VHH binders against q9p7j3. Designs and how they scored, part 226

Target 1, 174 residues: q9p7j3
Amino acid sequence: MILPLFPETQVHVFVYENVSNCAAIHEQLISQNPIYDYAFLDAATILYKKQVYSAIIRALEDRRDEQMKTKTIHSEVILSLSPKTEISSAFRQFSMTKKSKNIVVVKIDSKLTEEEEFERLDKLVEGNRVEFSDEELQKLIDFKVLKKNYKLDPSTLENPLASILSSIALRGYS
Short names: E, the ipSAE of ESMFold2; O, the ipSAE of OpenDDE; V2, 0.75 times the mean of E and O plus 0.25 times the DockQ between their complexes.

## First folded at step 17 (VHH)

Design gb7 (framework vhh_5c3l_4; at its last look DockQ between E and O 0.93; V2 from the best seeds 0.82)
Fold by OpenDDE, look of step 17:
Structure gb7 (fold): chain B 174 residues (1-174), chain A 120 residues (1-120)
Amino acid sequence: as target 1 above (174 residues)
Amino acid sequence: QVQLQESGGGLVQPGGSLRLSCAASGFTFDDHAMSWVRQAPGKGLEVVSDIAWSGGRTYYADSVKGRFTISRDNAKNTLYLQMNSLKPEDTAVYYCAAHNKYGIADRDLRGPGTQVTVSS
């Protein structure tokens, strides 16, 4: 997929449910295996496609402006999901863990088609690929986690998307 | 092997200054954003400050803004924390922590810490 604001940057997003090898993936990320150069998100923390895209755009803007806080564009995406500027907090809030069951995987700067990238990623993730859609994400979300991550209250829960996007956009500026 | 070693802690009077250092080895230092965290007696770990991989962006906890300055020298694989106008509530063990470049929480990449005591 191509983002209009970044026409030269190809982005792919994949959703996996019932992943059996998250612990193994986590170990590879700890060792910083370059084959695993993706953003691995816990699906329990993601409610909307626009949430993910907003984070991606924020990360790409940071890169464009040469102001990335983290070394890789993928870690910057994870950071950009958080309303907090603390790196550790962002990673704890949104990154996959050893105990994750469902994940969202983001690839930026891919030179491959979506199908080719999927074939590559499918060798790393042992789970069922589902559509990247709000409908599928809603099945995987943990609302307790979501509420905690974005400090949602009864008033903001009436329009959680707006609240989430605002939190992402305003991070570091307030 | 990965190693982080903090130094520069000690006893200081209120209003005094300390400069902490963290020597890193066993990993690519400039691939990692870095943080200072502290643990006061009876309290949990608190992020004091963090700094981008390149040193270009920084974060400070509200409690230390205007008093502490985080910096790094990637050529020397060293992280610094200049602490000015120290207060008794700054008393804690201070730890240097490195963050994984793939964006996973890695609490194990941390040094043994250095004690900072602010007391009259």
Scores: ipSAE 0.855, ipTM 0.923, lowest interface PAE 0.5, mean pLDDT 94
Fold by ESMFold2, look of step 17:
Structure gb7 (fold): chain B 174 residues (1-174), chain A 120 residues (1-120)
Amino acid sequence: as target 1 above (174 residues)
Amino acid sequence: QVQLQESGGGLVQPGGSLRLSCAASGFTFDDHAMSWVRQAPGKGLEVVSDIAWSGGRTYYADSVKGRFTISRDNAKNTLYLQMNSLKPEDTAVYYCAAHNKYGIADRDLRGPGTQVTVSS
């Protein structure tokens, strides 16, 4: 997909459920294997498509403005999901772990069609692809984790989208 | 192998200053955002500061903001923490840590630490 503000940048987002090899993927990321250069997010932390797109846009804005904290655009997406700029908490809270079961995977600057990128990614991830949709994401979310990560109060949890998007958009202006 | 080695800790009076250094080897230093974390006696780890791979952007915990300054010299593969106006509650082991460039959390990419003690 192409974001209107960044027409030269092809982005693909994939969702996998029942992933059996997150520990192996984690080891490859620790080893900095460039084949694994994606943002691997724990789906338990993602409720909305717009949450992911807002983080992507924020990371791309920081790249455009030469303000990235992290070296890769994919790690910058992970940072951009956080309401705070502190790097280790963002990675700890949003990235896939060895114990993750469902993941959201983002590829930015893809030179491949969505299906070509999927075929590449599918060789790396042992799980079942599902649609990137709010309906599927809502089946995979952990609301306790979401509440913790965005400090949502009980009154916000029935429709937390605006609060989450505000946290992403206003990060760094606190 | 990744190696991080802190130095510059010691005993200092309240109100004093110390400068910590962290020498890095075994990886491409400027691919990594870096942080200082500390562990006070009987407490968990607290991130006190981080710095972008380029050295441009920083983060400071509220408890140290205005007193501590993080910096890096990518040509020398070295991270620094200037600590001014030290307080007894700053007493801790201070660890240098490197963040994975693909964004996975890696608690083992840190050095053995250096002790800072602030006491009369």
Scores: ipSAE 0.721, ipTM 0.878, lowest interface PAE 1.0, mean pLDDT 90
ESMFold2 (binder alone), look of step 17: mean pLDDT 82; pTM 0.833

Design gb8 (framework vhh_5c3l_4; at its last fold request DockQ between E and O 0.90; V2 from the best seeds 0.87)
Fold by OpenDDE, fold request of step 18:
Structure gb8 (fold): chain B 174 residues (1-174), chain A 120 residues (1-120)
Amino acid sequence: as target 1 above (174 residues)
Amino acid sequence: QVQLQESGGGLVQPGGSLRLSCAASGFTFDDHAMSWVRQAPGKGLEVVSDIAWSGGRTWYADSVKGRFTISRDNAKNTLYLQMNSLKPEDTAVYYCAAHNKYGIPDRDLRGPGTQVTVSS
């Protein structure tokens, strides 16, 4: 897909459930294998499509302004999901782990169609692709983790999307 | 392999200052955002500060904000931590850590650490 404010940047997002090789993927990322240059997110921490898009936009804005805190656009997306600017906290809270079962994968600056990108990614991920939708994300979310990551309380839980988007947009502000 | 080596620790009185250094080798230093973490006796690891790959953006824990300054020299592959107005509660082993390029947490990637002791 193309974002209106970033027409030269193609973005793809994929969702996988019942992934059996997260530990193997994790090792490749630790070794910094360039074939794995994606943002691998734990699906247990993602509730909305707009949450992911907001983080992507925030990361792209950082790149545009030459103010990326992390080196790659994909690591910046992970950082941008967090209400905090502390890097290790963001990675710990939102990145795929060796124990993850469901993941959201983001590719930025793709030169391929969505289907072509999927064919490449499908060779790396051993799991079932599902639709990138709020309905499917809702099935995979851990609300305890979500509440912790964004410090949601009974008042903000009345409209969790608004609270999450505000946290992302105003990252570092408290 | 990635290698990190901290130095500059020591014994100082409360209100004193120290400057820590971290020498990096075995990887492209300016491809990685960096952090300082510390471990006090009987406590877990605490992130103290981090800095962008380019040195442009920084973060500080509330406990050290206004007293510590993180910086880096990419030409020298070196990370620094200027610590002013030191307190006894700053006593800890200090480690430097390189963040993963693709956003996976790797807290095991740090040096052997340098001891900082603040005592009258």
Scores: ipSAE 0.904, ipTM 0.942, lowest interface PAE 0.4, mean pLDDT 95
Fold by ESMFold2, fold request of step 18:
Structure gb8 (fold): chain B 174 residues (1-174), chain A 120 residues (1-120)
Amino acid sequence: as target 1 above (174 residues)
Amino acid sequence: QVQLQESGGGLVQPGGSLRLSCAASGFTFDDHAMSWVRQAPGKGLEVVSDIAWSGGRTWYADSVKGRFTISRDNAKNTLYLQMNSLKPEDTAVYYCAAHNKYGIPDRDLRGPGTQVTVSS
C-alpha cells in the first residue's frame, strides 16, 4: 500500500503463523544477508494494524528528516515500535527470535506487487500466511509481553490502542 | 572477523574525567548504530548510551545523562565515551557494542571490555 504523506513508498505487511524455521531466518539476519532485508517482528508483540502502521510512519518521517538512528528503514521500524529511543531494548523486545512461532514481516520501498513480494517471502518463511488484520493479530499476541513493552496498567488493558499509539507518537519527549 | 576493542579505562578519583575509545575492524562501521554497555561488580548489564550510525542522534541512561557524552568518528572507525564528574557508582567494565543493521540482537558484536574504577 501507499501512505498519503509518502506517495512514492510502497509498503507490504505479511503475517505468518506456525513458522517452523525462525532459527534459520534468524541466522540469515545475523549474517546480514541482504535477501532478508525486511523487518521481522515477533507477532507476540503486535496487537493492532495501526501499531505497525504508526511505527512505519514514524520510521519514514525520521528518514525524510535525516534522523534515522539505524541504518536500514526496516530496523528503524523495529526501533519505532518502542516507547523509548534506546536501540538495544527495542530490538530485544520487538524482533523475531529463534524461538518465535508467529511473525509479522514488513517490506518498505517494495518495487513488487503484494503477490510478487509474497512469492519472494514465501521462499524464505516456512509457515502459514494469515491476513494482516486486527482479528488475526489478536490470536497471536501475548498480552503479558504487550503490557510489559508499553507499561500498560489495568485501566488501559481493555482498550490499549490509544495508549500504545501515544507511546509511539510521543517517543523521546519524556 | 568482526572485532571491537575498548581502551582508555583505568583508575580515577571521584569527580574526575576519563575518555574511552573503541576501535572497530572487520565490518563496515558506519552501517551500525553503537552502544556503550557497562557491568558493575555483582550487577547485570546496563546500557549507558547509544548513538546513530551517522553520529546524529544519541540516547543516555538517566544515571549518566549530563555527565557522559557519546560520539563517533566514522572515518577512523572509532566510538568514544567522554565520562565527566565520575562517581564510585560508575565503577564497571565498559563494553562497546554494535547493533545488527537488520534489527536483531547479536551478542557477538561486543568487545571484551575495559575496566573503569572510580575510587579515592
Scores: ipSAE 0.817, ipTM 0.920, lowest interface PAE 0.7, mean pLDDT 91
ESMFold2, look of step 17: ipSAE 0.808; ipTM 0.917
ESMFold2 (binder alone), look of step 17: mean pLDDT 84; pTM 0.852
OpenDDE, look of step 17: ipSAE 0.895; ipTM 0.941
ESMFold2, fold request of step 18: ipSAE 0.755, 0.796; ipTM 0.887, 0.907
ESMFold2 (binder alone), fold request of step 18: mean pLDDT 85, 85, 84; pTM 0.855, 0.855, 0.852
OpenDDE, fold request of step 18: ipSAE 0.903, 0.903; ipTM 0.942, 0.942

Design gb9 (framework vhh_5c3l_4; at its last look DockQ between E and O 0.06; V2 from the best seeds 0.00; counts 0 for: pae E 13.9 > 2, placed apart)
Fold by OpenDDE, look of step 17:
Structure gb9 (fold): chain B 174 residues (1-174), chain A 120 residues (1-120)
Amino acid sequence: as target 1 above (174 residues)
Amino acid sequence: QVQLQESGGGLVQPGGSLRLSCAASGFTFDDHAMSWVRQAPGKGLEVVSDIAWSGGRTYYADSVKGRFTISRDNAKNTLYLQMNSLKPEDTAVYYCARHSKYGFHDRDLRGPGTQVTVSS
């Protein structure tokens, strides 16, 4: 997929359910294995495609402006999902954990087709690929976690997307 | 081997200042965002501040905003924490912590810590 604002940057997003090896993946990320250079998100924290795309765009803007806080674009995507600027908090809120069961995986700057990237990723993730859609994401979301992460209340829950996007866009700005 | 070593802690009166340093070795320092965390008596670990790999962007806990300043010198592989207007509630062991390139704290890598005591 190509984002209009970043035509030279190819992006792929994958969703996996019933992943059995999240603990192993997490250890590889901690050990900084370069073949795991993806953004691994806990699907329980993602409600909309636009949420993911907004974080990607925010991260790409930070890179363009030479303002990335983390070293890799993928870690910056995870950071960009959070309304907070604290790194540990962002990763605690949105990154996959050892106990995750469903994940969203983002690849930026891929030189491969979507299918080729999937074949590569399929060797790393032991789970079932599902469609990257709002419908599928809604099946995997934990609303308690979502509400906590974005401090959603009864008024903002009427249109949670707007609140989420605002939180992402305004992060670090006052 | 990867090492972090904190220094600069001590006893100071309320309103006083301290400057903590963290010497890093055994890895490429500017590949990693860094943080200061602290543990007060009877409390868990608290993130005090973090700083981007390049030193450009910073975070501060609300409790230390306006009083503490995090900085780094990548040429010297050193992280700093300037602490001004210290309060008794700032009393804690302060640790330097490394984030991975993927943003995670290195759970196996903190320094031994340096004690900061603020007391009249």
Scores: ipSAE 0.871, ipTM 0.927, lowest interface PAE 0.5, mean pLDDT 94
Fold by ESMFold2, look of step 17:
Structure gb9 (fold): chain B 174 residues (1-174), chain A 120 residues (1-120)
Amino acid sequence: as target 1 above (174 residues)
Amino acid sequence: QVQLQESGGGLVQPGGSLRLSCAASGFTFDDHAMSWVRQAPGKGLEVVSDIAWSGGRTYYADSVKGRFTISRDNAKNTLYLQMNSLKPEDTAVYYCARHSKYGFHDRDLRGPGTQVTVSS
């Protein structure tokens, strides 16, 4: 996928359910194994495709404008999902953990086609790939977590998209 | 001073071999995963190979798999790339790159590069 505002940046997003090796993946991430150069998100925190794309776009805008707060574009995506600027809270709330069961995986600056990137990733993740779609994401979301992460009122829980997207787009403006 | 310095490039005939070296200084080498990255004329950067800080895990681009071998010697602060069965398509500037230890994987230091030219 090429985003229109970032034509030289290829992005791929994958969703896996029933992942059995999140603990092993987590250990590779903290060891900084370059094979694992992706953003690994807990799918329990992701309800919409647009939620993920908005975080990717925010991270790319911050890189372009030299405003990144984290060391990598992939860690910047994780921060960009958060309504707050505090890095450790964003990682605690959105990043895959050793106990995660379903994940969303983002690759930015890919030099590969989607199929080539999937082939690499499939060797790393022991789980079942499902479509990156709102339909599949809503099966994996934890609404209690979503409500807490974005401080959603009961009135917004049925259609929280606008509130979530505004939190991502406007973080840091006060 | 934090530095990476590549060496071992040159002109070689198709089917030949080269061994690239990268000397690291000014940082704790075995805290970092390392890469070889290349840029062919008129092309973008391609990750050729990666190696974990311990040397235990490696990655290879499909275009070089089976022909190139990455290794490291943490006692000598040196990264290597053994390049066998070279093809004209392997012609590029090859860069040694360091990955950050404090965030998710990124490459935060790169050497000046060494030219590899495969031609008859």
Scores: ipSAE 0.000, ipTM 0.117, lowest interface PAE 13.9, mean pLDDT 84
ESMFold2 (binder alone), look of step 17: mean pLDDT 88; pTM 0.893

Design gc1 (framework vhh_6qgx_2; at its last fold request DockQ between E and O 0.81; V2 from the best seeds 0.83)
Fold by ESMFold2, fold request of step 18:
Parts: structure tokens; C-alpha cells; sequence
Structure gc1 (fold): chain B 174 residues (1-174), chain A 122 residues (1-122)
């Protein structure tokens, strides 16, 4: 996919459920295996497609404006999901962990079609691909985690989208 | 300020052993994943071993599994690499590294030591 504001940038987002090899992926990230150059998110933290796209847009805006805080665009996406500016906290809150069961995987600056990127990724992730949709994400979210990550109270939990998107867009300006 | 200081390198015969140490200061040691990397003559730096901040899980590159052991001492803020059954291909400068997060993307190691040289002779 091409985002209208960034017409030269191919972005792909994949969702996997029932992933059995997050620990093995962890090892590859630690050893810096370049084949694993993606952002791996815990699906328990993602409720909306717009949540992911807003984080991607924020990361791309910060790259364009030379305001990135992290070393790579993929790490910047993880930071951009957070309402706060502290990098290691964002990673601990939103990243896939060795215990994750469901994940969202983001590739930015892809040189491949969606299906070609999927074929590569499917060799790395042992799980079942599902559609990147609000319907599928809703099945995988942990609302307790969502509430904690975005400081949602009962009044915002009824319609949390606006609060979440505002947190992503306004990080660093509060 | 953060400091990582390696020690324990030297010359050793093939089949021998060395223990590398890395003294860490300037950060909460238990919050960081610690790793060893090495740079062999004429090659790029490569991953050797890591020990995670959460759970002290260990990881090793294939060529050192069963021969090298990474460990850490939280009381001394030291990470060590016990290197047994050394081979000439283990000859390299060994670097200690630290990362405040170790999942989500390819890990970025924020802090690096100056390195300690290990030479393994035939």
C-alpha cells in the first residue's frame, strides 16, 4: 500500500494469529539478522487499522522532517504508537515479546508487492495469517492492555479511537 | 555516564580457554540486554552471544554453541563470556554491547565497549 502523503513509500501490514515461534524471532532480532527487518508488534496492543496507520504516518513525518528519535523507520513506528516519548518504554509496551501469541508485522520502504512480501514473511513466522482489518484486530486485542497503554478511563473506553489517535499525533507536544 | 570496559583477552593455543569480562556502569544493569560481538580480521562485526534483561535468557551464534557461555553477575554489574575449546576462527576483537530493549525490531545496541583482542594460534 501507498499512503497518499508518502507516494514513494510502499507499506505492508500483516496480521498473524497463533504464532508459535516468537522466541525464535526474538533470537534473530537480537543477533541482527537483516532478513527480519520489520516492526513486530504485539496484536494485544492494536485495536484499529487506523492506530497502525497513524503510527506509520507519524514515523514517516518525523523521518521527512529529520525529527526521528530512533535509528530506523521500523523502530520509529513502535515509538510512534506510544503517547509518551520514552523509547524503551514504548518498545516494552507495544512490541511482540517471546510470549506473544498474535502479532502485527509492518514493513516500510518495501521493494516488493504485498504478496511477494508475504511469501518472505511467511517463511519467518510460524502462525496463521489473517486479514488486516478492524474485525480481526478486535478479536486479538487485550482491552486491559489498551487501557493501560493509552491511559483510557471509563468515559473514553466507549469510543477510544479518537483518544488513541490524538495520543499518537500529539506525542511530544503535550 | 555509561561505560562498558572489556578485559580478559590475550593469546591462547587452539583448544584452550579464555574468560572475557565486561564491567558496566552508568545505567541500571538489570534493565539492559547484554551482548558480545566480535570482529575477525578482514570481516564485519558479528553477533556472538547475548543475555536478556528479562529472565537472563541466553542466545548464541551457531559457531559457538556448546563452547561459549555468557553469564552475568548482577552484584558486580559484570557480563562474562567463557570461551572453551577455542579455534583459530575465534580470533577477533570482542566487544561488549548493551541495549535497553531487545524485541520489536532488529536490536539496536546503544552502548559499546572498546574491545578486547583474542588471538587463537594453531
Amino acid sequence: as target 1 above (174 residues)
Amino acid sequence: QVQLVESGGGLVQAGGSLRLSCAASGFTFSDYTMAWFRRAPGKEREFVAAITWEGDDTFYTDSVKGRFTISRDHAKNTVSLQMNSLRPEDTAVYYCAAASYDMGTLVEYDYWGQGTRVTVSA
Scores: ipSAE 0.791, ipTM 0.886, lowest interface PAE 0.6, mean pLDDT 90
Fold by OpenDDE, look of step 17:
Structure gc1 (fold): chain B 174 residues (1-174), chain A 122 residues (1-122)
Amino acid sequence: as target 1 above (174 residues)
Amino acid sequence: QVQLVESGGGLVQAGGSLRLSCAASGFTFSDYTMAWFRRAPGKEREFVAAITWEGDDTFYTDSVKGRFTISRDHAKNTVSLQMNSLRPEDTAVYYCAAASYDMGTLVEYDYWGQGTRVTVSA
């Protein structure tokens, strides 16, 4: 996928359900295995495609402007999902954990087609790939976690997308 | 003001044991995952072991599994590496490292020690 504002940057997003090897993936990440160079998100924290795209765009803008707060574009995507400025808090809120069952995987600066990237990633993740759509994401979301992460109240729950996007866009400005 | 100071390195015979220690200061120790790396002569630095900020998960490179044990003391802000059954190939400078996150993407370690030398003779 190519984003209009970043035509030279290829992005891929995948969704997996019933993942059984999150602990094994964790081991690879902590040992810095470059084959696992992705952003692994907990699907329980993601409600909309636009939420993911907004975080990606924010990260890419930060990189363009040389204003990244983290060391890599993938870590910046995770940070960009959060309304908080603390890196550790953002990761605890949105990143995959050993307890995760469903995940959203983001690849920035891919040199492969979507199909080729999938074949590569499918060897790393033991789970079932589902469509990256609002419909599928809504099946995996934990609304308690979502409400907590973005401090949603009854007045914003009718249209949580607006609040989420605002939180992402205005991180560090409130 | 952030410091990681390694100690416990030295010369030991093959089959012997050493206990490395790393004293951390200048940051909130309990919020960081701690790790040990090593660099052998003429080789790239490699991951050895890590322990999560909660201390409930540990990770090891394959070559040290069953021989090395990583632990941490939150009260003393220290991380330790017990090395048993040492081999000549374990000869390296060992570095302590700290990371503010340990999930989601490839872990970046924010702080590094100066290292302590371990030499294992045949």
Scores: ipSAE 0.886, ipTM 0.943, lowest interface PAE 0.4, mean pLDDT 95
ESMFold2, look of step 17: ipSAE 0.706; ipTM 0.850
ESMFold2 (binder alone), look of step 17: mean pLDDT 82; pTM 0.834
ESMFold2, fold request of step 18: ipSAE 0.756, 0.746; ipTM 0.868, 0.871
ESMFold2 (binder alone), fold request of step 18: mean pLDDT 82, 82, 82; pTM 0.835, 0.839, 0.835
OpenDDE, fold request of step 18: ipSAE 0.884, 0.877, 0.880; ipTM 0.941, 0.941, 0.939

Design gc10 (framework vhh_6qgx_2; at its last look DockQ between E and O 0.95; V2 from the best seeds 0.81)
Fold by ESMFold2, look of step 17:
Structure gc10 (fold): chain B 174 residues (1-174), chain A 122 residues (1-122)
Amino acid sequence: as target 1 above (174 residues)
Amino acid sequence: QVQLVESGGGLVQAGGSLRLSCAASGFTFSDYTMAWFRRAPGKEREFVAAITWEGDDTFYTDSVKGRFTISRDHAKNTVSLQMNSLRPEDTAVYYCAAASYDFGTLVEYDYWGQGTRVTVSA
């Protein structure tokens, strides 16, 4: 996908369920194996496609404006999901962990088609790809985690989108 | 100001043992994943071992598995690398590194020490 304000930036987002090798991926990330250059998110923290795209847009805006707080665009996406500015907190709240069962994987600056990127990623992730859609994401979300991560009150829990997007857009302006 | 200070390097015969230590200051040690990297002459720094901020998991490059053990001491803000069965190929400058996260994307190590030299003689 191409985002309108970032026409030179190819982005792909994949969702996997029933992932069995999060520990092996962890080892590759720590050892800096470059073929694992993605953002790996815990799907239990993601309810909407727009949540992910808003974080990507915020990360790309911060890169464009030379305001990134992290070293790479993929780490900036993870930070951008958080309403807080602390890098370690954002990663602990939104990234895949060794206990994750379902994940959302983001690739920014891809030089590959979606199918080519999928073929590469599918060699790395042991799980079942599902559509990146609100329908599939809603099956994978943990609402207690979502509420905690974004401080949602009961009045917004039936349709929390606006509150979540505001948190992403307003981080650093409070 | 952040500092990582390695110590314990030196000359050791092949088959011998050496313990490296890294003292950390200027950041909240318990929030960081700690790692050792090494640089042999003419080569890039390469990953050796890491230990997560909880201390619940350790990682090793294949060539050192079974010979090296990484550990951390939260009370002393120290990470250590016990190096057994040393080989001449382990000769390198060893660097301590720290990262504020260890999952989610390729780990970027934010802080680095100046290194301690290890020479393993035949």
Scores: ipSAE 0.654, ipTM 0.829, lowest interface PAE 1.0, mean pLDDT 89
Fold by OpenDDE, look of step 17:
Structure gc10 (fold): chain B 174 residues (1-174), chain A 122 residues (1-122)
Amino acid sequence: as target 1 above (174 residues)
Amino acid sequence: QVQLVESGGGLVQAGGSLRLSCAASGFTFSDYTMAWFRRAPGKEREFVAAITWEGDDTFYTDSVKGRFTISRDHAKNTVSLQMNSLRPEDTAVYYCAAASYDFGTLVEYDYWGQGTRVTVSA
């Protein structure tokens, strides 16, 4: 997929449910295995496609403006999901963990087609791929976690997307 | 102000043991995953072991599994590497490293020590 604001950057997003090898993926990330160069998100924290895209766009904007707070574009995507500026907090809020069962996987700067990228990723993730859609994400979300991460209250729950997007866009400006 | 200071390196015979220690200061130790890396002569730096910020998970490169043990002491802000059954191929400068995250994407380590030399003779 190509984002209009960043036509030279190819992005792919995948959703997996019932993932069984998160611990194994963790080991590969810690050891810096380049084959695992993705952003792995906990699907329990993701409600909308636009939430993911907004974080991606924010990260790309930060890179463009040479204002990234993390060292890689994928880590910046994870940070960009959070209203908090602390890197460790953002990762604890949104990244895949050993307890995760469902994940959203983001690839930035891909040189492959979506199908080719899927074939590679499918060798790394032991789970079932589902459609990247609001409908599917809504089945995987933990609203308690979502409310906590974005400090949602009854007044913002009617339109949580607006609040989420504002939090992402205005991180560090409040 | 951030410092990682390694100690415990030295010369040992094959089959011997060493315990490396890394003292951390200048950052919130409990928020960081700690790791050991090593660089052998003529080779690139490689991952050896890591322990998560919670301290409940440890990871090892295959060649050291069963021989090396990583641990951390939150009260003392230290991370240790117990190295048993040392081999000549373990000869390297060992570096302590700290990362603010250990999941989600490839881990980037923010802080590094100066290294401590380990030499294992045949």
Scores: ipSAE 0.862, ipTM 0.929, lowest interface PAE 0.4, mean pLDDT 95
ESMFold2 (binder alone), look of step 17: mean pLDDT 82; pTM 0.840

